Miniprotein binders against q6w4x9r395to579. Designs and how they scored, part 78

Target 1, 185 residues: q6w4x9r395to579
Amino acid sequence: GHCSLEGGSFVTTFDARPYRFHGTCTYILLQSPQLPEDGALMAVYDKSGVSHSETSLVAVVYLSRQDKIVISQDEVVTNNGEAKWLPYKTRNITVFRQTSTHLQMATSFGLELVVQLRPIFQAYVTVGPQFRGQTRGLCGNFNGDTTDDFTTSMGIAEGTASLFVDSWRAGNCPAALERETDPCS

## First folded at step 7 (miniprotein)

Design h18
Fold by OpenDDE base, second read of step 8:
Structure h18 (fold): chain B 185 residues (1-185), chain A 91 residues (1-91)
Amino acid sequence: as target 1 above (185 residues)
Amino acid sequence: GSEELFERAKYLIFEAILAAEEGDFEEAKRLLDEAFKLIEEAARRGLDEKLIEALREAAKLVREGIEAGNPWEILEARYELWEVYEEVKKR
């Protein structure tokens, strides 16, 4: 399964459902019992301009009982708040520079993350087949059905992205907005 | 029917994207080629011209994106395809 966070405010789920939202919060991208130590992948969005529609991905966070790995748009990688030099390895996670513009987080448990640093901060999440039907968050449920991807944290299927996205907030942030915007903005 | 062909073509386009993301560009091309065939067949069977054109455009964007290695074009195609999907659902 492949989930992408692209163009600042665009998401494509594991089931290949695309949607967009504008929010300035931390959101759960991926939760699954297949992730060890209560692991979760999260996305941090912030304002990139003056309008409400000018939001962008600024960091990706993998959080577990053991690690808090943050990959930010300024190429800083931290674990539990400490800056780490690349390549960085901890137990079953390795973060390294894939290319001049891409970082990769590789794991031994079927999660792969590629982060494009420039020109746009974007993230690409890949999970193994063992994750099928066992994922939750903004990346959807990976069950081959796009119609139920907008399942909230409470297990309710929503018709709009905004309510769906809001349900996966990891903090107290403003509500996400679903606006028709130019992908180039 | 034509609607079934349309849906299949749509999914093939998505599968092509996924194949490309996995680095299997040959498979991606194959899938797209098949998608185009289905699109044209759907057209011949009388599927709505608006839907056909929209899907054709989406497929072209994906092809161009894959060939050029341009994720932006692929992204545009994804959303175009979704818009087409929504139109079908409204019927």
Scores: ipSAE 0.020, ipTM 0.354, lowest interface PAE 4.9, mean pLDDT 87
Fold by ESMFold2-Fast, scan of step 7:
Structure h18 (fold): chain B 185 residues (1-185), chain A 91 residues (1-91)
Amino acid sequence: as target 1 above (185 residues)
Amino acid sequence: GSEELFERAKYLIFEAILAAEEGDFEEAKRLLDEAFKLIEEAARRGLDEKLIEALREAAKLVREGIEAGNPWEILEARYELWEVYEEVKKR
């Protein structure tokens, strides 16, 4: 299955349902029992000046019990808060430059992430067949039926994207990516 | 550049699909007409022929889905477009 985050604010689910949203937080893209050590893939959105959206993707995060790998639009890769030189390899994950404009995160557990750095920061998620019917988050449930692709974190299928997206907001937005509060407010 | 035109044409196709999902077939057709114009401009600027063919096929399938009253049958063209892009960028 293939899920994509494009044009700043477009998402296409594993079942090929496109939608658009406007948000400025960290969102869960993919949770699955197939991901080791309570792994999850997340996307960070912030305000942008791109003509297709008032918000855009600024970072992708893979979080597990062992690792917090962050790939940002500034081409910085960190794990557990420490900057890493590419290629960067752990036991199950390798991050490397696939082309001059693309980074890839390859895993041993059937998840692949390709990040386009230029001209627009975008992400492409590929999962193996073992993930079929076992995913949840912004990328959908990968069950071959687009009518329930907007299944919220509460397990309710919505007809519109807004409630679906809001339900997959992660608890806290990264402080480094949050706008500073106006001192006069 | 031609890569910018590729991205813009792709986003117009996505916007057309979303308009069709909302039942706004007139807006979807308008967006597809704009996408076809951008595809032809990208062709004139030397965008890879395989990418141009993929964009044309995707836009055609969306238009056919709108005319048939079922845009959802055409979303598979999205994956073909991504695979073609991956192949071209490896050159």
Scores: ipSAE 0.013, ipTM 0.429, lowest interface PAE 7.8, mean pLDDT 73

Design h19
Fold by ESMFold2-Fast, scan of step 7:
Structure h19 (fold): chain B 185 residues (1-185), chain A 91 residues (1-91)
Amino acid sequence: as target 1 above (185 residues)
Amino acid sequence: GSEELFERALELIYEAIEAALEGDFEEAKRLLDEAFKLIEEAARRGLDEKLIEALREAAKLVREGIEAGNPWEILEAKYELWRVYIEVKKR
């Protein structure tokens, strides 16, 4: 299956359901029992452009018991906080420059990530057939039915993206996002 | 009612996970303590035993992640919380 994060704020799930959201936190893109060492793929969003209501992808993170691989829009790749020269290889993961504008993270466990660095930072996630029906997160559940792609971290299918997206927050949220509308202004 | 206690305890566990991922382990522990109090109150009011076990297991995993000081364990707790909640909501 294929999930894409494009145009700064658009997501298309593994079941091909497109949506847009305005988040400024780290979010879970993909969790699955098929990922080794309790792995998870995460996306970091921040404000973009002149409008404060617009958001864009600024980094993608793969986190497991052994690795915290961060690929950021500034074209820096780190693992466990240390900058790495490409190609960078671990036992099960290789990060390399696929083209002058694209990086690829290839794995031995059926997950592939391609990141477009410029002109716009974007990400493309591909998973093998073993992931079918076994994914959770912003990329959906990969079960062939788009009507339940907004399944929250609580397992409730929502009709709209807002509650779905909020349920997959993983941290790094601005204090203002946690508060209600300012009652003094 | 007992369903409202379940939802509130679950919300506190999520807040504890978020605080821990931000590095605020003191706040995370405080939220977990409140969640445990609500879980015991819900058990006393006859909330389904599977729901009570789900909440206790989730809170335990978050506590273990905080003690380890490792964000992957905290994210594992969030995934396990979702898994257990789904299992309980199935009838």
Scores: ipSAE 0.000, ipTM 0.152, lowest interface PAE 15.5, mean pLDDT 71

Design h2
Fold by ESMFold2-Fast, scan of step 7:
Structure h2 (fold): chain B 185 residues (1-185), chain A 89 residues (1-89)
Amino acid sequence: as target 1 above (185 residues)
Amino acid sequence: DTLREEAERLYEEAKKLMEEAIRAFEAGNFEEAFRLAMEAGRLITEAIRLAAEAIKEGDTDPETEELLWEALKLLYEVWEFIIKVAEEL
């Protein structure tokens, strides 16, 4: 299955459900028991440098008990806070420059990430068949049915992308004044 | 096939998908229009990558540079269209 993050804040799920959202947080893109060491793929969104959207993808993060690999739009790759020269290899993950404009993260556990750096920062996620029906997050549940792709972190199917996206926030969110009376309290 | 030939093939496929996306939008099928436009964007992005690589590898043909600029223009048009369609979702 294939999931994409394109054009700033546009997402297509593994079951090919498209949606747009606006966000300035870190969001859970993919969680699955198929990912080793409680792994999760996350997406970081911030104020856009792209003229066509308010917010845009600025980094993709793979987090597990062993690794915190960050691939940033400024072409910096870090693991556990330390900058890495490409190609970068661990036991199960290799990050390398596929082309002058694309980085790839290949894994031994059926997950592949391709990041476009230029002309805009975009991400493409591919998962093997073992992930079918076993994914959670912004990329949907990969069960072959698009009607429940907006399943929140609490297991509720929502009719709108906004509630779905908000449910998958993983942190690093600035407080929204309209939603919090006193962000400093 | 050359990198340019593959880029041209993807560019033409993306143009056809955009024609389908516009027709879907005009018919009020906004979800289909969005999906088709997103796929067109994906193909255009790959066409840009291949055309840029051809130039880096020494392709000095003006046709290859023209293809790169045409693909970049189409990507901009796709983004404007996707934003418009998303307003209806």
Scores: ipSAE 0.000, ipTM 0.113, lowest interface PAE 19.0, mean pLDDT 73

Design h20
Fold by ESMFold2-Fast, scan of step 7:
Structure h20 (fold): chain B 185 residues (1-185), chain A 91 residues (1-91)
Amino acid sequence: as target 1 above (185 residues)
Amino acid sequence: GSEELFEEAIYLILEAIEAAYEGDFEEAKRLLDEAFKLIEEAARRGLDEKLIEALREAAKLVREGIEAGNPWEILEARYELWEVYEEVKKR
C-alpha cells in the first residue's frame, strides 16, 4: 500500500482517499503491530514558508524503543539526537540519498519511506502486504474501504478530516483546521 | 466502454503528476496527451459532459502547474481528480 504527504498539507491514505489539513504539531502517521519494538512513523508540521500553504511538512520521524530517526526539510538526518552522515545503517534500517533531491529509508520489516527534499518537502510511504488491515494513523487503516479511512485514535469513523487528524496528535498543540480549497491560503 | 476509458484517463493524469514531481516534464506531458485522447474518446462514446469537463479541468491544472513551476496547481488537480473518481464510482 502507498500513502503520501504532499505539498505541505495534502495526505493520500493507503486506500487512496485524499484530504487536507493545516496544523502545527507532530502527528502519528502510521502505527502497526507489524512495526518492531513499538515502532511508529510520525509527521511534523509547522508554519509554512510557502505562499500557497499556511502550514507544511517539516520533518518525518521513525520512533521505536531503540531509534528516533528524524529526517528534516533542512536535509539533516539524526538518530537519537545525533546528526548522521549518509548512508546511515542500523541492523534493520538504512537511510541513504537515492537521488540529488530524494532520501530513502529502507527497512527489513516491510516499510519504505521516500522523502523529497526539493523543490517542496514531501514524503511517500510504502508498506508490504503484511500491513493490510493492520495500520492506524493519518495514512488510514489499509482495509480497502475508503469510508472508514478517517478512523480516530479511539476507533470512531468520522466524516471530516479535522477530528480525525486531531485524534492523531502526538503533543500539546492547537487543533488542526481542514480546508476544502486552498490556492489563497 | 466509456467508463473504463474515463478511469484509465484518471490513472494517466495521476502518473503525469508523479512524473512532474520527479522533474520529468517531458514524460508528464506525454502522459497528459495520452489522457486527453482517452477523455475525447469517452466523450464520443457518450460519457456525461460534466464528468468530461471535470477531467479536462484537472488535466489543464496539471499542465499549467508544470508550465508555471507552481506545485499548488498540481496538488489541486490530484484533489479534484479524486472527487471526480468517487462521483463515477457512485453511479
Scores: ipSAE 0.000, ipTM 0.166, lowest interface PAE 14.4, mean pLDDT 74

Design h21
Fold by ESMFold2-Fast, scan of step 7:
Structure h21 (fold): chain B 185 residues (1-185), chain A 90 residues (1-90)
Amino acid sequence: as target 1 above (185 residues)
Amino acid sequence: SVLEEIAKTILEAVKDLVEAVKENDEEAIKRAIERLEEAAKRAEEAGFEKVAEAVEEVIQAVEEGDPWEILEARYELWEVMIEAMRRALE
């Protein structure tokens, strides 16, 4: 299955449902029991200076119990807050420069991410058939039915993209990019 | 249905067009545009005027060569086609 984030505000789900995304937060792209160590892909959006878009993709994050890999539009790759030189390899994940304008994150568990850095920062997510019917987030549920691709974090199918997108915010903005604070006194 | 056949033609032609633009293949771009123009005429004849207009916007954006306009036109086309398919299922 293929999911794409293009032109700063356009998304095509794994079931090929297109929609336009407007927001300035971190959003969950993909959660699945098929991802090891409670893994999730997230996308960071900020205001765009481009006349064609109100918001733009600025970073993609892979978060698990072991790793927080951030690939940003300025070509910086970090894991757990430390900058990494490419190619960067862990046991199950390799991040490398595929072309002069593209970075790739390859995994052993059926997830592949390709990030276009120039001329426009964009992301392409590929998942293997084991993910079918087992995904949730902005990329949809990958069940072969486009009518329920806007399934919110509460499990409700919405008719509009705005309610769907808002349900997949990663806490408060910019919660995923800031130091975590204990909410209890 | 007629709309399903038109939609399939448009989807295949757009896929070929995007690939041809990435490869800078002028002959392939021309062939894909010709297929899209044929599909737009069929859509208009069948009463799907918004689909035909959205296809023409994709062609125009490709001819102008602005990658942002091409992305916007492609996604507008998808949205218009999804709405047309939704109404046809009523």
Scores: ipSAE 0.000, ipTM 0.246, lowest interface PAE 11.8, mean pLDDT 74
Fold by OpenDDE base, second read of step 8:
Structure h21 (fold): chain B 185 residues (1-185), chain A 90 residues (1-90)
Amino acid sequence: as target 1 above (185 residues)
Amino acid sequence: SVLEEIAKTILEAVKDLVEAVKENDEEAIKRAIERLEEAAKRAEEAGFEKVAEAVEEVIQAVEEGDPWEILEARYELWEVMIEAMRRALE
């Protein structure tokens, strides 16, 4: 499964459903029993301009009982608050520079993360087939059905991205905004 | 929207293609490529020429057989599609 966070406000789920939202919070991208140590992948969004529609991804966080790995837009990588030099390895996770513009977090448990640093901070999540039907969060449920990708944290399928996204907030933040698509697009 | 539908089709086909490549399933690869080619055509007809071009780059990368090139082409495709979507929403 491949999930992408791109263009500041666009997400494509594991099931290949694209949607857009504007929020300034930390959101759960991926939860799964397949992640060890109660692991979860999260995305941090912040305001990038003056309008509500000017939001962007500013960091990606992998959080477990043992690690809190943060990859920020300024290329700083931390674990449990301490800055780490690359390549950085801990247990079953390795963070390294893939290219001049890309960082990668590789794992031994079927999760891969590629972070594009420039020109836009973007993230690409890949999970193995063992994750099928066992994922939750903004990246969807990876079950091959796009119609139920907007399943909330409470297990309710929503028709709009806004309510779906809000349900996966990791903190107390303002509600996400949804922009309607151009009917001519 | 038309673009969203095309994008969905492309991404699904790419996913299938990647899996087919991993499994060395030549017939599945062929089918996925055909689907991508059709999607590229649709994209072009809908005025998303850059999307169509990016799809072709993915196909080419697969034919060349370099996993890294395939990955890069896929990411570029994603970026192009997202950019197109952004423009369409403006």
Scores: ipSAE 0.008, ipTM 0.228, lowest interface PAE 9.6, mean pLDDT 88

Design h22
Fold by OpenDDE base, second read of step 8:
Structure h22 (fold): chain B 185 residues (1-185), chain A 90 residues (1-90)
Amino acid sequence: as target 1 above (185 residues)
Amino acid sequence: SVLEEIAETIFEAVLDLYEAVKENDEEAIKRAIERLEEAAKRAEEAGFEKVAEAVEEVIQAVEEGDPWEILEARYELWEVMIEAMRRALE
């Protein structure tokens, strides 16, 4: 399964459903029992301009009981608030520079992350087949059905992205704005 | 490294292609494809045949015009790149 966060505000779910939202919060991208130690992948969005529609991804965070790995726009990789040099390895997670503009987080448990640092901060998430039907968050539920991708944290299927996205906030933030997109986005 | 340089070129070109397709900019698509073709050639010359093949599949998908196939081809290319990088680190 592949999930992408592109263009500052575009998301394509594991089931290949594209949507767009504008928010300035931290959101759960991926939560699954297949992630060890209550692991979760999160996305941090912030304002990039003066209007509500000017938002962008600014960081990706993997958080578990053992690790907190932050990849941000300034190429700083941290674990539990401590800056780390690349390549960085801890237990079953390795973060390394793939290219001058791309970082990769590799894991032994079926999660891969590629982060484009510039010119636009973007993220690409890959999960193994063992994750099918067992994912939650902005990346959807990976069950092959795009119509139920907007399932909230409470297990309710929403028709629009805004309420769906808001349900996966990791903090108290303003409500997200929504715009529908097509597969070409 | 050679692989890193090739990877950078590929990723940039793929992203350019993505934006071009999104905006339905034919000239931009053409330019991106040309960059990908060059990258594929470099990959092949450097011994990364699977990378080259995956790039070609992206190009083909674009030419066919199916957005779903384009997306899938991009993801497959990404996976191939990841695998190539993993092998290079071993």
Scores: ipSAE 0.018, ipTM 0.299, lowest interface PAE 6.9, mean pLDDT 86
Fold by ESMFold2-Fast, scan of step 7:
Parts: sequence; C-alpha cells; structure tokens
Structure h22 (fold): chain B 185 residues (1-185), chain A 90 residues (1-90)
Amino acid sequence: as target 1 above (185 residues)
Amino acid sequence: SVLEEIAETIFEAVLDLYEAVKENDEEAIKRAIERLEEAAKRAEEAGFEKVAEAVEEVIQAVEEGDPWEILEARYELWEVMIEAMRRALE
C-alpha cells in the first residue's frame, strides 16, 4: 500500500481515498503495531504563500522511543535535534539522496518514505503487506474498504474529513480558544 | 548511474507534467510527455522493463484525463522506481 501527500494540501489514503488537508499543525500520518519501539510517522503543515493551497507540507517526522528523524523542506535532516549528513544509517533506518530533488528513508520493517524537495515539498509513503488492516492515522486503516478510512483517534468512523483530520493532531497548533476565533463563545 | 540519470529525468518530467496540467499549458504538457517517452525508451534499453511500462501507463492515463487513473499510474511508477533504486544501491 501507498499513501501520498501532494500539491500542498492533497492526501490519498492507503485504500486510495482522496481528501483535502487544511491545517497548520503536526499530524499523525501512520501508527501501527508493525512499527518498532512505538514508532509513528508524522507530517508538519504550515500556511502556504506560494501555491494555490492554503496549507502546505513543511516537514516529515519519524518518531520512536530511540529516534526523532526530521526531514524538512529546507533539505535538513536531523535525528534527535542533531543535523546529519547523508547517507545516514541507524540500526533499521537509512536516509539517503535518491536523486538531486528526492530523499528516501528506507527501513527494515516494511515502511518506506520518499520526499520530493523541489519545487514543491511532497511525500510518498509505502508500506508492506504486513501493515494491511493494522494502520491508523491520516493515511487510513489499509483494510481494502474506503468507507471507514476516516477513522478518528477515538475509533469512530466519520463521513467527512474535518473531524478525522482534527483527531490526528499531535501538536504545534494555534490556540483554539483565542478570543477572535473561539467557536464556542 | 544510467538508472540515476533515468530516475532524475522521470522525476523531473512527472513534476513538470503535473504543473503543466494544473496550468493547462498544452506546449509544456507536450514537452513533458516527450521527455517521459524518451525516459521510458532508455529504461527499456537499460533492462528496467517495469519502469518503462509504468512510465507509459502514466502517459496513457494523462492523455485519457481520468484523475483516478492518473493517480494510480503515478503510484505504480513511484513504487517501481523505489524498488529499482533500492536494488541499484545493493
């Protein structure tokens, strides 16, 4: 299966369900028991000033108990806050330059990430068959059925993307209770 | 290095094609398709048959204009390219 983050704000799940992504937070793309050491793949979105999309991908993060690998649109790769020169290898992960405009993160556990750096920062996530029916996050549940692809972090299948996307926020979000933007006051 | 040159051409041409289709630039679409056709021929001559097939599928999907077919063809291309590049590093 594959999931893509393209054109600044467009996401396609592992079951090929498309939706628009509108947000400026860090979001969980993929969590699975198949990822070692409580691993998770995350995406960082910010406001876009140069594309037709309102928001755009600015970094992809792989986080586990041992590693925090960040690949940013500035072409900087860090692990646990330290800049790394490519190719960068850990026990189970290799990050390397695939072409002049693409980076790849290859793993031993069936997850692969390709990041396009220029002119538009985009990401492509590939997972092996062992992940089927065992994923959660913005990339969907990979069960061969698109009707429950919008399953929230609380386990509820939504009909629309907005509550689904909001449920997978992991941090770095604007304050929701600011006076001028409070929806409940 | 032949695979790296082919991959660079394919990735650049696919990106150019995406932007050209988005802006409805017919001349840019034609140029991007020509580059993809050249890359597919080079891939086949170099023995990367699956890469050549996937590139041709992307071209056909763009010409037919079905967004879902284009999406599927692009994903197949990315998977095939990732596998070919990984193999080249072994």
Scores: ipSAE 0.006, ipTM 0.198, lowest interface PAE 11.1, mean pLDDT 70

Design h23
Fold by ESMFold2-Fast, scan of step 7:
Structure h23 (fold): chain B 185 residues (1-185), chain A 90 residues (1-90)
Amino acid sequence: as target 1 above (185 residues)
Amino acid sequence: SVLEEIAYTILEAVFDLLEAVKENDEEAIKRAIERLEEAAKRAEEAGFEKVAEAVEEVIQAVEEGDPWEILEARYELWEVMIEAMRRALE
């Protein structure tokens, strides 16, 4: 399955349902019991200069009991607050430069993340078949049925994106990230 | 680079096109298709034939009006553009 975060605020779920939103918070992109150590993938959105969106993706975070890997639009990669030079490898995760404009996070547990750094910061998530029906978050539930892809964090299927997106806000918001991670330019 | 400039133009035009289709804005659809056709021409002239072909597939899918075909064509364009950028590093 493929999920994409593109063009500042465009999301396509694992079941290929497209939607857009404008927000300035950290959102849960993917949670699954298939992710080790209570792992979750999160997306951080803030104000943007992208012509079709007032807000855009500024960072992607993989969080587990062992790791907090942050990939920022300023091309900085950190784990647990410490900057890492690429390629960076842990037991189950490798982050490396795939092309001049793309970073890849490869894992041993069926999750792959490709981040486009330029010209627009974007993310592409690939998961293996073991994740079918086992995902929650902005990328949907990966069950082959788009009518329930807007299932909120409370388990309610919504017909519109706004209530769905708001239900997946994480505890941290971009205001905290902006103070800790200044833009390079 | 020329490829990065083309990629930016394609990316922005595709998202504008998808928004216009969702809003049923005929004039915005026409403008976005014109931008994509120009970007495809530039890609072909620069030697990125597969990128140009993938852009034309997105335009065709929009004109046919099947939302699933549009999403599939957009994903294929993404894959082709990543491969082109990877090869440009050699």
Scores: ipSAE 0.006, ipTM 0.233, lowest interface PAE 10.2, mean pLDDT 73

Design h24
Fold by ESMFold2-Fast, scan of step 7:
Structure h24 (fold): chain B 185 residues (1-185), chain A 90 residues (1-90)
Amino acid sequence: as target 1 above (185 residues)
Amino acid sequence: SVLEEIAETIFEAVLDLYEAVKENDEEAIKRAIERLEEAAKRAEEAGFEKVAEAVEEVIQAVEEGDPWEILEAVYELWEVMIEAMRRALE
């Protein structure tokens, strides 16, 4: 399965359900028991000048008990807060420059991430068949049924994207339904 | 490598295509399609038939004009490219 984060704030789930949202927070893209060491893939959104959206993707994060790998639109890769030269290898994860404008994170556990750095920061997530029906987060549940793609962190299937997105916030930030009064705070 | 050049051409063309379709820029769409056609031909000649087929599906989706169908075709293309690139790096 594949999930994409494109055009600022468009997301398409593993079951090919497209949606968009407005938010400035870190969101859980993918959690699964198939990810080692309580791993999770997350996306950071911030205010943007992109005409397609009021907010856009600015970083992708892979977090586990061992690693916090951040790939940012500034073309910086860090792990646990330390900048890394590419190619960067751990036992199960390799981050490398695939082309002059693309980075890839390859793993041994069935997760692949391709990040486009320029001219627009975008991400493409691929998971193996072992993840089918075992994913949760903004990328959906990968069960072949789009009617429950908006399953919240509490396990409730919503009919709209806004409550779904808000339920997958990974930080203490404004909800999508709330207007930001001071985006610098 | 040949595959890296093909991948770079595809990534650049798909990004340009996405923006051109959203802006209804017919000249930009035509240029992106031409680059994709060249990339598909190179991929086929180099033995990457699945890559060539996925690129052709993107071109067909563009001709139909549905943004969501284009997005679906692009996903398949990315999946096929990731697999080809992974194999090439082993």
Scores: ipSAE 0.000, ipTM 0.149, lowest interface PAE 15.0, mean pLDDT 70

Design h25
Fold by OpenDDE base, second read of step 8:
Structure h25 (fold): chain B 185 residues (1-185), chain A 90 residues (1-90)
Amino acid sequence: as target 1 above (185 residues)
Amino acid sequence: SVLEEIAKTILEAVKDLVEAVKENDPWEILEARYELWEAAIRAEEAGFEKVAEAVEEVIQAVEEGDEEKIKEAVKELVEVMREAMRRALE
């Protein structure tokens, strides 16, 4: 499954459902029992302008009992708050520079992450087939059904993105705004 | 046949992967690897375990960044697939 965070406010789920939201919080992108050590992938959004609609992805965080790896728009990679030089390798995770503008986080457990640093900070999440039907978060549930991708953290299927996105907040942040995606966007 | 379909998918994915590696396109690499993993699973489920194993070796070689290993793995994969096809026709 492929999940993308693009254009500052666009998300495409593992099931290929596109949606847009504006928030300035940390959100859970991916939780799964397939991730070791209670791992989760999260996205950090912040203001990029003065309006509520001017938000953008500023960091991606992989958090587990063992690691807290942060990839930020400033090309800083940290683990548990300590800056790390690339390539950086842990037991199951390797972070390295793929290109001049792209970082990659490779794992031994079926999660891959590509982060575009410039010109727009964007993230691309790939999970293996073993994750089918076993994911939750902003990237959806990877079950081949787009209609239930907006399932909240409490297991409630929402028709719109706002409550869905808000349910996956990892902190106390303002409510997210939503906008329907244009097929031409 | 199922094998033919799987083989087609594998060959296309390998092609994409090789090109992606050549161009150093991280996203395309991931996509191609993903497709290969899916194909490997399909192959295994269809009873073509050797094909699945050979695909996995290609993926692993790419992950390791060993060009020579990639070449050998791809070569082996092709041979394994050919053999599987031959057997399927018997």
Scores: ipSAE 0.013, ipTM 0.254, lowest interface PAE 8.1, mean pLDDT 89
Fold by ESMFold2-Fast, scan of step 7:
Structure h25 (fold): chain B 185 residues (1-185), chain A 90 residues (1-90)
Amino acid sequence: as target 1 above (185 residues)
Amino acid sequence: SVLEEIAKTILEAVKDLVEAVKENDPWEILEARYELWEAAIRAEEAGFEKVAEAVEEVIQAVEEGDEEKIKEAVKELVEVMREAMRRALE
């Protein structure tokens, strides 16, 4: 299944449901029992001056008990806070330059991430069939039914993206409070 | 008439896609795909879930590159839009 984060603010879930991302925080893209060592894939969004969207993707993070791999729009790759030269390999993960403008994170557990660095920072997530019906987060539940792709972290299916997105926020983001201020209200 | 504006946007996006597929121009097909995706988001935001789903089926058919699937998905989208317009007038 494929999930994409494109144009700075657009997301397409594993079940092919599109929506726009309006947050300025770190959000859970993918959690699954299929990921080893309590692994999770996360996306960092900040206010955008690129692509004329309200917010844009600025980094992708893979976090587990062993690793905290960060790939940022500044073309820096770190693991546990230390900058790494590519190709970078761990036991189960390899990060390498796929093309002059793309990085790839390949894993032994059925997850693949491709990050476009230029001209616009974008991410593409691929998961194997073992993940079907076993994913949670912004990329949806991968069950072949788009009507429940907006399932919140509390297990409630929402009809709109706003409540869904906010439920998958990871950590404290003071900038998120400013996002809720409407100058027209 | 908000629904009429959305329907017009979807129809224009579909027309662009059909023309791009006919010309077999990969760059035009990519642009039409993104335009259609924006139309799907607008339909969903306006509460027309079935319309948004039908638009997504067209996008998936384009990704697969199967002309017959594209034609069938477009036909289904037109029917779904016609039903939505009829419901709004009731």
Scores: ipSAE 0.000, ipTM 0.107, lowest interface PAE 18.6, mean pLDDT 70

